# Designs tried in a protein design chat: miniprotein binders against o43061. Part 9

Target 1, 338 residues: o43061
Amino acid sequence: YNHSPEIQRSVYTLTGLAPSSKMAFVTMLTVRAANGENEVENTQQDWYYNSTRLLVHRLVKFKPTKSKYPVVVLAMKGIDQWKLDQLQEDGAIVKVVDPLYAHEVVDDVNDIALLDSRWSMMFTKLRVFEMYEYDRICFLDSDILPIKKMDKVFDVHQLSYSKDSVLFPPTLFYKPRRSIFWRRFTEEFAAYGLTRDDLYPYVFAAVSDPGMWHETPPPFKDYFNAGLFVFKPLKAHYKRLMALARFPKLYDNANMMEQSLLNFAYNSAGAFPWESLDWTFNGLWARKNDLPYLKAVHGKHWQPEGSLGYDEDTSKLWWDAFQEMQTYHDQQRNADLY

## First folded at step 3 (miniprotein)

Design e2f
Fold by ESMFold2-Fast, scan of step 3:
Structure e2f (fold): chain B 338 residues (1-338), chain A 118 residues (1-118)
Amino acid sequence: as target 1 above (338 residues)
Amino acid sequence: SDREKVEELIKKGDELMEQGKHDEAIKIFEEALEIARQIGDKSLEAQILSHLAQAYMAKGDLDTALDYLKQALEIAKEIDDEELTAEILIQIAEVYLRKGEVLKAWRALFEAELLSYK
């Protein structure tokens, strides 16, 4: 009776002890994804929407990357119904969520950056932690393009570390070294009737090393990119994240609030340390030489010029994928007519 | 009633805080604190001590804010109010971060985190 049933269930789910577990890929579509000043809403030229469609197509229909697990699109209230209907037709499960505004979350709203409407989109992303119907979620940003099968992202307990001399060793499940600080405080946690087993890692993510993938192995850092992570949705964790989100000075990064919050909440010195996921699931700012090793490319590769991670090969890869999706839909329309 | 008077004073102090009138808010919260102590309402006492801490934080007096929060924490633990204890610990963590004492801040956050799972 000392442990929360939700914490106990979380431990078994993360270790893969429940083969009947419900798993899903989840992405978020906002009215304006990221910095929406230049986005054309409610048109076919909405590239964030088009990228979301491509992600759905890659996981639901496209044979080389098709998943056995469902894809859920969390859509912010205010997205046009025809876009939601199209995503559903494409094979996604669409769930509409209410926005979560900075002024509703943070205690100190005198910082003008936190009052910017773009920051409210980052807090709305926390809605993914309320999806308690799933035992395990792989969240991925809508600007991620799968280029190989991704289902093994859910098999955390079954994957072993394998070293390849040309790859920096695929880090499938790196346990961050427990700091002296965290080890010391597990003794203090016993005063509250909790054991060390209650402090199991709840978030799996790739180390954040944008632009370092190329021909050099990425350095180990106690910091992950929040564009792709695997976790167990628990009401207790959502409440904890909301409590921490009230104090942005604790996680201190105005440009990456959600990623900073998650890195603070799940740091390796804390009660719920994150654990490494294979870096190839989240290929930030990929170059041509990275592509043979990556399972997914992460970036706004539809941007025509001067964007981070844009080069001729990664841009061509995205546009070829988009054309393949359009060809698929044209062939389905032709088949449905006769 | 004395309890209704305390609640009115807290509301008045909060309005002064929103206006940036921190010294005036402190005087009102000190009046509320005296009445809460006279009537023996430990929950109200701890809440008012938290409001005083916020006012001193707004003035940049982090040591005084911390002293008030430690008093509030002791009372919250005494009355076994786990929700209030967690909230006070998060505020203590914010004060320690502003002082650059990262390890003390993390201790307070870990304690608050454990209470959040009870």
Scores: ipSAE 0.012, ipTM 0.301, lowest interface PAE 9.2, mean pLDDT 72

Design f1
Fold by ESMFold2-Fast, scan of step 3:
Formats: sequence, C-alpha cells, structure tokens
Structure f1 (fold): chain B 338 residues (1-338), chain A 97 residues (1-97)
Amino acid sequence: as target 1 above (338 residues)
Amino acid sequence: SKVTIEIRITVEGDSPEALRFLARWIALLIEYLAKELGLEVTIEITVDGNELRIRIEITGLSEEDAEELAEYIKELLEELAKKLGLKVEIEIEIRKE
C-alpha cells in the first residue's frame, strides 16, 4: 500500500538497445567420452557436434532464421581441429577455452557428487560470463534448434539502482535499522567486496521451465531453464558467480549443474531477480501443438522417440532441418565445381 | 574479542530431513560469510528431537557487530523456512567472553 517516492525514483528499467550495442549468440561445445571410453581416442560425439553445426547454420545461413548478430562457439580445449575449422567455415566465430575443473573452484572436493562430470562441465560453462567484449549475450545449449527469427531475444530490460537507493535485501525496503555493519551484510554485493556501480546495471533473462507435461501456452513457474539465457557480461557478476560456485550445497545438491547456481544467483527475492523471456524462445519438451508458436525447439530430438518424451513430429522437424543443412552444403560444393 | 552466537531452531512436526538440510545450509552460509569477512569461526551443530542448536564461536567481532550478524542470519533462516513450507521458531543468544 505505501508507495515510497524515493524508492520509485531509485530504480529505472531500460528497454531495447542502443544502435552501438554489440550482441552475440553463444553456444558451447565440450569434450565428452563416448560409452565411457578414453576421451582422447573417442571424442567423436557426432550428434552433439552435428547439432552444434545445425544451430550455427540456422543462425548464420538459413534465411528464415538467419540473425544479423554473430554466433560464437566456445570450444573446450581438446576438440579435434578439423571440427573447429568446419564450424569456422560454416560462419561461426570459434573461441577455444581452457576447462575449469571442480578442484579449481570448489573448496571441498571430497564430496563424491562434486567429482561428477556434470560439475566439471558446469564450471567450464561459466567461461561464457567472461565475454566482456559484448553488451548482451544470448547463450544457447547446442541442442537448441531455431525454427523462426530469434533476434528479438535481446530486447530485454536492464535494471539499475542509484547510489543512494536500496531495494535489497527486504530489510532495507521495510525501514529496519541500518548501521554500517548491518548495511554491509544486508546488501549482498558488499559481501563480495564489490561496489553497487560494479554490479549495476545488470541483465539476466531466461524462460521458465514448464516441466515435461504442459499445456500450450505453459503456465509460468518461478524457476528458469538455463539452456537459454540473455545477460550482460560484467566482471563483478563473474566474480560473484565464482564465489557462489565454491559452495554447491548452498544452492543445490549437484542435481541441475549450472541451472541451480544461476537460479540461486538470480532468484526473484534476491538482489538480482531474473526477467521472464517469452516461452517461445526456449521450447522445452515441445509437442506438435507447441510448434506453431515456437521460435526455437530445445532437446536432443535426434535421439529415438519416446526415450526422453520426444514425439514423432519434433523428431521429424529436427531430421528435416539436418537434411536441409546437408543439402545446402552439397549445393554450395556443386556451385564451386560448375 | 571472542563472541559466541547460539541459535535454537524448533521445527513444527516430524522432519529429520528438513532439520539436516537446515543444519548444512547454516554451516555453509556461516563459512561463506566468515571467509568473506576474514573471520575465524568454529561451528557446532546438535540435534535434539525437533530442535537444532547451533553454536558459532567467532574471533574478531565486537558484541554490537555480532548482534547485527545474528539478526541477518535470523532473517535468512526465516525466509528459507518459508520457502520450504516449514513452521519454525528461531531464538538467538549472544555471549561475549
């Protein structure tokens, strides 16, 4: 009921972007063992690699989905050079990154769950937050297939606070006593030795996770899927994420990898609430009735139907898209010969 | 310059899993805050039925600063309990040696 004029004036939200803003789509390609064999000798994850090529093709070449923004593939060190060369030929910017291992981030590595390969991959994914050369990044898992134009995904708000304003934690909003020590603890950013100007303005937007069985459109849930998110790379936010990643039991029991970390870091009740993107940008557990609305379908749709809740229509969509890409490359090759 | 913060948390109903979760969360939170603030802490957690008793021994904090830290911890615990759908009673006592 009480509308504080000071609080209202302390916050502003900007929509859209300046003409000079640098945007990029970013995906990540990691080294993985096939059937538990030696990764060095058996690093051919053809379907993950092929899905990455299809994502690049859809955003760089295929006219119905082609973006005006660059596509960057963050490739983990150890991926075969010919695969990287092919992605570059396909039109992607390829950046090789060193892996970031659990023992380099987590203080207590004796927890068996922290030695899981999923945690190693999660920490390496945090490399995307170091891409400070861009004003906004849309990160996409390599198993996302664009089926319509996606450029409007960058049209999200940035949130700023004045130096004199505080909207977090709730104690600052509800008129509690504020000593220097109490303010330092109740303002989350102070715990990291960072100033408000280092942390704001920020951008973090994602699509809520509807679960496997959902209606069209899916109902909103205050928990997002980390397979697609839009953010502003800030050194202070990377430092904050790395600090939180040191204590996995603070945000999760290792069940959802980086998704748990990001949901904790950008929770709705915290200092950096996430913005809800339109569900059509990240089509989770898509069925035939969702397809007319979706801009992108998310899932390993090259896998046999039924095993992961995929249906015949989404499987056909993925294979048709893959065939279209192969036909495009064959026609380009033939044009060079004649 | 040694202070002790004693936290008593009583959970309504029978949920050993909830008590275990709260105990681990509190320990990690205190460890995190101590590391960021450069404080030496010793944490002892005991379970007595539906009650958690947490004893935090801190070197380098004044009694006033310890009171403010305790109030912050209580606020975070109340919000966590609310999110978990738990009815809890939280009592905090501070002693300076």
Scores: ipSAE 0.000, ipTM 0.150, lowest interface PAE 12.9, mean pLDDT 72

Design f2
Fold by ESMFold2-Fast, scan of step 3:
Structure f2 (fold): chain B 338 residues (1-338), chain A 97 residues (1-97)
Amino acid sequence: as target 1 above (338 residues)
Amino acid sequence: SKVTIEIRITVEGDSPEALEYLAEFIAELIEFLAKRLGLEVTIEITVDGNELRIRIEITGLSEEDAERLAEEIKRLLEELAKKLGLKVEIEIEIRKE
């Protein structure tokens, strides 16, 4: 269960973390159109902000889930200043980022299947890969609710490879290429100002994306959900992602945008395979039987009954958590007066 | 049943660096598509001068679906070549076993 045959990677290292390593949780808050394509979500757009506040509270203040690492909110330019001020008061580090528009990333806009604000906004998430001041980042969508300690999410491997290696056994999908092809890898990347030493070692880990209805634990799929991933910010990997993002048709899968790009960039058969994180760090499509195991629940659980993905237990869990945060803030204000 | 898709790409001019880039990018694309479609595939890529040969052996795919996959790969390769400023000729051959 929860396991497919391991694709052979040439080298694994242990976490590689020094005591001085700078780690952070990072989430993103974007400007949302009021009546966009995802109408139900856009009519509840204020709840994305409230969910972001709850995420910050759970990692910064709430003792059962409190992290020893900082929480950074990357806020798209255009969000009201009072919302940013409140997040900072709640204990988050707030960084305002410029949007990364599709027309700035894609060389030929005619190659984009859908040319709209949704497509444009998804590329802005890639700004997280520019946070080179951190040794490791756990990115999490703002609709993730931590319900247990999450700090162990950073305990992932540094990955490298030898130029003499084959990536997988002959019994798997991929047949080893001619050695001359692999030996040209460094020369190709050098043409873009990249070297193998710039690209390795790397870190990229995420949780497999289960189906909406699944057993506990969920079965493993060799396709991850981009709502939570752990990585080492490297300028070379950001340049690589930007180069790949120029070609939407190569990676687009049912218009899942950045998730499709990241699955393509870090596919199991490629030069930079992803590491599977314990499923409990990203509880997609969570049901009652999953809850005892989960460290975090992922979904729009503030949504009304009848919404896609609605579940009474996760809805109650989210609303109880939100009420708990409100009570904490009320008590802090009262303590300051008396 | 097995289907073999053979793709031959000829690049105008001498650009072995661009050809190697195409080969690496194409390998990642094909492997990703195969896994996404739940297909068992074997991929061999050969670079010879200004020519790139890709041989894909697929198990569990109908001839009609193989033709659609091959056409999609060709379309994506043409778009990639255009963005890299390369002039290419792409030939595809499909064989059933």
Scores: ipSAE 0.000, ipTM 0.133, lowest interface PAE 18.3, mean pLDDT 73

Design f3
Fold by ESMFold2-Fast, scan of step 3:
Structure f3 (fold): chain B 338 residues (1-338), chain A 97 residues (1-97)
Amino acid sequence: as target 1 above (338 residues)
Amino acid sequence: SKVTIEIRITVEGDSPEALRELAEEIAELIEELAEELGLEVTIEITVDGNELRIRIEITGLSEEDAKFLARWIKLLLEYLAKKLGLKVEIEIEIRKE
């Protein structure tokens, strides 16, 4: 067994949602490096932007997948204004955010292995944790395609503190200590509002990432994919994430820096364990046999090269969806003339 | 199972008083953590010149959990060194058995 029977958790098994709760889907559109990351140079079209439009369309307009909650696009500073205007016209709430570069966040840049400019902007995704105006957010990478209704993704548990819980790192939890330096450290963080009552209750749920597989359902792995996660925006959690991000050596020096950070911050053995979402909300490495079950497919299915888990059926699904969106927009433009 | 965490801290310059302070704080924090986790822990700390060596033997912790704990200890050490105005280099080794 993974846990001692003597460890007790005061877990609130209620969702914590009220009729007044403000929920939103949030995605991020970033400026990609010109060196092989921006499709506009190769095809005269920005397929990452087009995929973002498709995600917005699926959640805002398309009846089979339409959500009752708003969709927010966090657009990194530097995206062309016409693209932002179009996303707003499509029904998204558009917010421009400043990039959050790894070299600005970490204490020692020599502790991180940055292979290209994409890695230097990975921390920009942490901007979603600053959206305190919402009670619950579902973050989705812009290459996720909803194929069924997603609203039940918000039906996750609100988790609370247990007096028997171990904090890793304990530096952001107030606890009476005999050490003068430990007390000074906790006092410093308490002065910034990082107390237990600021950190709990919390929400953090995501889908397991077992890697490539051919079985349906996929096997569980105690490591989640950061392409879709549900959380409660709390200032204390944002501050905690920023504090942890200063020390890359605390988590695996992996290619996906922000995913590694989040897996460390919400690890199952720590004070803030992640909740496992049903795998159908984030269809990683999707194969034909998975499609009848999935609520959303995740991948660059417009590109066979680099789509990870791509096959003919997922490619067809994506292109059919894109064509349906284009038809919808064409019909709306024609209606506006007469 | 038993795991051993060995930490070596090298401080820039010769400051025996600051190293003693750092060693005392580290020992206190590790002892408090062991009490909270209910783990059987043996701690050996030695100070030699500008070098601090810490050996922690823990019973009942997996190698993966020991690595997580070691990273946490490193974060605390870096924070304490910063508060004491010390410039340090920290090396950690983990062994199972």
Scores: ipSAE 0.000, ipTM 0.226, lowest interface PAE 12.2, mean pLDDT 73

Design f4
Fold by ESMFold2-Fast, scan of step 3:
Structure f4 (fold): chain B 338 residues (1-338), chain A 97 residues (1-97)
Amino acid sequence: as target 1 above (338 residues)
Amino acid sequence: SKVTIEIRITVEGDSPEALRELAEEIARLIEELAEELGLEVTIEITVDGNELRIRIEITGLSEEYAKLLAEFIKELLEFLAKRLGLKVEIEIEIRKE
């Protein structure tokens, strides 16, 4: 990790004024397509919303997984107010965000595929990088279920540079100083008023994506899953991500939307390499033998016949957790009655 | 550790002047890129009718990085073609020897 607790406490004692450090868990709740959204609200239970409530409950109330840090739900404009009110009552900080559409960031919109609703949703998720009021954020998809304490996820390195070790401006290539590529990206960065000092120090850490049929522990892969990542919100990094997002064909060989963008932006050979988090913080494609090690399980485990590669034990784990949350709320109502 | 990138550019219409200009700008771009990256490269550019073929042999580059580099070169070539007012079709093939 970057700092031990003893070193951090020592600094606070010596200054007589504790350094202000704000950590937060952040998830996002988005609206669905118009037809599906109307059906969900009027006739079907919204399991993505229920999973979001469970995530909030696990981090805010449930003692075995309760965090000392706040939980923020970034809610896309258009979500029913009663859902936002409920999440706030559950203990989350709710912030409504305006959507970011593909046409706002992509220069050439003649490709109709770029208007896909999934692509538009990806750009809205980039709003998390604008949360500059926090020193460190752990973003997690709303279908992640904490099953052990998660707070150590924030214990990651801050990376800086020296003029000898990292080239300016940051580009895709390791030695791009005088190339046409360098001039192109320098011109773009200058248009945003970006400097190297605005870009460093940075934090970006995530868990490698192990694939569906992995061993325990999963083998390391130099490609991370964007369902959980820890980062330092910096305006310069948000501007950089928006600039890179303009070229989806450059980074999206796997058609993985924001995951492809982030793997490209923070690739190991680039100016901003990602840090590998312990795999137990993002338990993808979890099997029964993974469960004793995992701090969080990631998947749509509420779907009885739905999630390929999930077993009955992970489904039971999710439903037991959901039942525990409902029981907690029932007990709170009963306590308020007396 | 030798990688070959083969790029084929097909220009819509018959314009020898525009194709010659495109070839000259591509050669300059690749020379600058090679010098900047410190790579040992062999570049062959040939013109056949409305088709431009570029063969780049690079020593000491990983296949994953070569693919990313090839895609970035493709985007720059599309930019150059648009600046010259040309409609092009670009195909890239990568081989590791």
Scores: ipSAE 0.000, ipTM 0.148, lowest interface PAE 15.2, mean pLDDT 71

Design f5
Fold by ESMFold2-Fast, scan of step 3:
Structure f5 (fold): chain B 338 residues (1-338), chain A 97 residues (1-97)
Amino acid sequence: as target 1 above (338 residues)
Amino acid sequence: SKVTIEIRITVEGDSPEALEELAFKIAWLILELAYELGLEVTIEITVDGNELRIRIEITGLSEEDAERLAREIKRLLEELAKKLGLKVEIEIEIRKE
């Protein structure tokens, strides 16, 4: 590392997008193993499908949370066509994608536990990075329930690195050490044959993962939850992510699959630091005292009373929302008959 | 028509870390304002010692609207600096094309 007063200069380029920009909410519906085999639950037990329909309803039809942007459901090949037809009827854009299995991506499958079929399908979420037709995407897990308007989630920054800069903009909360930062910067580009011009400007923003018994508001952690993130689809970034995915032992907790990969790829000390979104866009481990602040709650709140990390109020909120959707659809069907 | 707004801020006292944080807060303010106005903008921030330079490029904005926007940005910057307890000198230049 060469130390000079001139080397202290930092250059940042940030770009906002015009109303003509194509933005979308995207969620993913995957084939989930009900037991130890590749078996999909039926509609009465397929709460992930029902939760996906609720998410679509909240963003497409329900006035208090309705978005001006489209909602895309990335459906893994193998989902029953009638479920896809129903989601399209509900107002979603449905796009069928080929699954990405861990054994197809990871160089050494012994580095991860591949016996769980649900585990091996987690890389399919990376398909969202191939949606180059959009300028910005907000990906959200299908177990997220919007309870207020979400459109401001797209108000995030595009970041660039200047060739004249020896420092990249750090996150608002953390400053990397210069010698480690510079080495890492160079190594990332060299390792994947990518240039700065191919990779910038980029967008990647997410909400800090608070842990189970957090305060309101939760304290910031330099580790984000991959259940909701905003990004700009770029072929170079998809290529980089696929290259990194080959070596799960490079990131701290390979058992978290895509979340660990994304935290590694967009870490605060690297060339592509993540931007912190307001916590209210991804309400993890929500309790009654969090609800007045949240724009969306994230969790399997359809689960029975006493489930870990949930309470009666979040369960009631989810079931009330589900009943509202069912009532809406029942009224639409009855109107069509009369 | 292309309009460029150049802002130079000098902060009394040598605090590169505080200046970097100020730069990001300013960028957020400007981008939020641009979203409200439906403008596409590119913001380049250069931080060097105790000097911060912000270059904003906007397409399709009239010179009168650019002057109005620059005045609003200056007001917001002065308010932010006061809130953060910083002593600053602010220079703004508007150029067309």
Scores: ipSAE 0.000, ipTM 0.389, lowest interface PAE 12.2, mean pLDDT 73

Design fh2
Fold by ESMFold2-Fast, scan of step 3:
Structure fh2 (fold): chain B 338 residues (1-338), chain A 81 residues (1-81)
Amino acid sequence: as target 1 above (338 residues)
Amino acid sequence: SKVTIRITVEGDSPEALFQLAWKIALLADELGLEVTITVDGNELRIEITGLSEEDAEYLALEIKELAEELGLKVEIEIREE
């Protein structure tokens, strides 16, 4: 667990970021179902919306964390217009997207094991893969709070597969899938009208998903968290993801559907291995000892004591950040009265 | 010469056996192969016919990988037709 697997150099060519690349941070704001978030109902507050505003503020306005790159909020159709207007006023680029429902994606809906309302909205995150106007995107869940500058998250490699290689790269943690792998993938690509040249070069990088109560730094696990990932939007990769999404039984775990799908699509032993990002970009299950190292904390830190991810220090950090944002906006509104 | 691949998988979990059967059926469909899958208690039997020796070897390794990921024991025989 302690070390990231290396990408096999003899099979893959790794290149850096081009100087003129168009980069963006992207987050998703979805319509909340009645069964999706009890805290929102109980407090009469849209905490996901408030957290989204805080993320935008941290990347667009707050000097210590302000990015030189744009921030895009992909907003699901059905969100109140005043919320979208506010996010635009806060400095975000707002794009309204249609939801991706399970019945539009999955071949057999009986393969889904969770609540219909939760399951049907999980595929909407795949809309981020259709943003072809950008060369590189860092997707962040709206419950991520930047606490240091994040721009170096884009400093990941572009990977291309060697034309002459018939072998998959071995990993230290998985035995190689050499058997029928390349033949299977070429047949799969052909069935969907895809070629190697459509799929390479690609970019996909994410942070390992640690367990609760992890050490500082957390131990490596060859399974990434889909709450923050860096990728190159390619139509061929979107088509591939949609094709794989048809078969939930391939990628396991109904509770983490899009995360499981992405881990399957970009597994270390496959044709498109994921690159490990420094853990400090996605601070999962963060506690006091992690805070000096983290560039961003990830979790519903507005939630009361006893909720998953709750910690007194991270809760205080989140509420202090929210208060700073409110103070900033109050000052801007007061200035506009002159 | 063409060969037939015969696979016997043993496991205590009907869910794991079902998942493996589904993944193998999907793989066979993607490759345009006919496959016969039978489940008998804690045993899954798979037969794939009309393969070249090289294709059979590649398929055997792929199926072995899938079974091991699910914690299942697998025996594979390749026989000339």
Scores: ipSAE 0.000, ipTM 0.147, lowest interface PAE 17.5, mean pLDDT 74

Design fs2
Fold by ESMFold2-Fast, scan of step 3:
Structure fs2 (fold): chain B 338 residues (1-338), chain A 81 residues (1-81)
Amino acid sequence: as target 1 above (338 residues)
Amino acid sequence: SKVYIWIRVEGDSPEALRELAEKIARLAEELGLEVEIRVDGNELFIYITGLSEEDAKRLAEEIKRLAEELGLKVEIEIREE
């Protein structure tokens, strides 16, 4: 016996990625529903598009933040082709995805007030869970700006075997047999199957608390920000998420849509608890004093007025980064012509 | 629920622990009971809506039989929280 039981358990608890593992950064670019489009919404789409270009530039071209991994932009069908062509020219892999309309996903459309374009955008974002060609994905909202190297975000350890993390199908979903709703849901859940290979934290993310993270670590909250998370795409998990998405009244208690769904699906008391990611990868509501510690800032810093996470220094950081990208593109264009 | 069933399984087989939990869930379903099973290390916490102390004792005896069928040694207690 070379190891104590404690050391043996630790060895079987954590596993790293194989050297051949395929990893990618993925972001989503969505379009407003055609009948909901207006000048203000189109202006917001342009800002999201520009922020998406900046994210791609930071991960693909800008030396201080350049990644060795590909960047994929999942683009909702309906985005102008010239925008997609430009993102591909910028170095992104662009994949057009069909929208997931609220009326096609939700069992009872009356459960969603107004069925606005936000629900279709939220459901379409779930397409990221269908990217089975990758072994590990870091999803980032398009309003995230990398300010340092981010490749270490993929250096998460999965509990591929742990007695302490064994997950079981029997959860709050086992209801009295006479409840047709829960009977159908549990039958559908049983179809996923759980194996030893599924005994690992599925989602790694950071808590969504504001503050000076470097001063004192925030206390653990069973709620993560869905603007940046790392996961392994698996058909069983996509199927489970789609099954849960059918019932907005069960998960959307805070009107946060996909974030509510993901926190419901991966809550700590459930079958697939989420696990903490280093806070520096998702600088939500960042302030000036956080900047030396952050690898990425998260916020709509192109729209500082009324924006959560607004700070004049973070706004300046975003606009300086955008100007740097424009300068890079101008220099590249001029070099290609001359 | 005022009471829950606490189970400690001897040994370090997560496969055996999972099989036991699945059999417990199946038994609860056959009895028409709404159940939640939580796992922490080698411990199972079985919460059943509307569980009386007498029903919990009966269920605990059935769980002990299921564990014996799987070759597992278990400690079972009915607790209130």
Scores: ipSAE 0.000, ipTM 0.112, lowest interface PAE 20.0, mean pLDDT 68

Design qa2
Fold by ESMFold2-Fast, scan of step 3:
Structure qa2 (fold): chain B 338 residues (1-338), chain A 106 residues (1-106)
Amino acid sequence: as target 1 above (338 residues)
Amino acid sequence: SDEEKLEELREAIFELLWRVLELLYEGDPELRREIEELRQAILELEKLAEKGNPEALRQIEDLVQELLNKITELAKSGDPSLIQEIEKLAHLIDQLKTELERLEES
C-alpha cells in the first residue's frame, strides 16, 4: 500500500525544542482613551496596566508561579514612559511597538469603517508574530492571572509534512466556504515568495473556548480562545497572517477581531490546524469548581461581583494576588533604600 | 466565473475525500483492502477532474456519489468526526450538482 506524497497530512515531529531553544512569555499593553487622550482624568483606574504588572510579577518574581523564561511586554506607542519604566523595574523586557493601523492593512477600509480603532488594536497585536529572536512564544492577554507554574505550556508538538511531500494542494491555502477563489488566494501567497519549507514545521497551540457555561472539565469546541496561544515565530507565517488580514470578510465573524483571524488562519480543516492545549492553561469564565485544576485564570476579575461568569472566589483570588504584589514591591523598595 | 467556481468545488471535494479516507484508515486498519480500493478510485477521479470541462465534472459527480455511498457504509461504526466530514462532502457534491444544472439552463 502506497499513499500519494502530494496528498499527505501534517504529522507531529515531536516538540522540536533543544536545550538552547529561546522561549518567552509575551503580553501586550495597548493605549486606551485615558492613556492616549485624557490621562489626567483616569490614571488611578488603569486596571489593565495594574493587571499587566500583576502578570509580570507572577511570572518573574512570585516563587509559586515564577518562570525560568523571560517575560516581554509589547507596549503600544503612546503609553506613558513612567509605566514602561516601572514594568522594566518589575523585571519585564519592555518593547515599544508602533500601532498597525487598519487602513494600512486591509484592502477595503469600508469593510471595517465603524470599528477602525478596535481593528487597529487587533492588528497591532499581530506584531507578536514578528518576534523571530525567540524559538517559541506563549502570548497571554494582560488579564490572565497565573496561579501555578506555566512553563510546561511550551511543551507542544511541532507539525510538518513528511519529508517525501513537497507539494501543496491549492485548497490548503483556501477555506472552501469563503467568497475569495483559491487561485486568487494562492497567487497572493506566491507573490510573497512563500514556500513549503518557509511555512513548515510550524507551531500553533491554544485552548478551546467552551463559552460562558461549561462543566469541569469544559467540553471541547473546535474554536479556540486567542487570549493564550503558543507559536513558533516564522517570517512566512507573519506574511501569511498579514495576507489574510487584508480580507476581513474571509473571517466567520469579523467583529471578534484577532480571534476570528487566528481561528481562520489555523482552522482544523486547513493547512495549519491548531493543536489543543490543556484547558488548565487558560481558565475562561472560571468558577470555584475549576480553581483546583487551573494553572491560570483568564478574566477581568478586578471588576465587582455581578459580571457574567465571575464569582466571589475568583474575585478574591485576584485581589489577594494584587495585594501580595503590592506587599512585595513595598518590601523591595525598602531594601533598595539602603 | 462559473468555471472558477466549479474548479473550487472540485478541489474542495478531493480534499475532503482524502481526509475521509485517512480517518477511515486510522479508525479501522482491518478494512485496508477496501481502503486501498477507495484510494485507487480517488486517483482515477483526480485524473478525470484534471480535464477541466463540464462533461468531466458531471462524471465526477456520479463517481463521487458512488464513493460516498461506499464510505458511508464503512463509517457506520461510529467515529463522529468521520460522519461530520462525510456530511460536508455530501454538501459539496450537492453544490457541484446545483452549479452544473445552472450552467445547462442557459
Scores: ipSAE 0.000, ipTM 0.125, lowest interface PAE 19.5, mean pLDDT 70

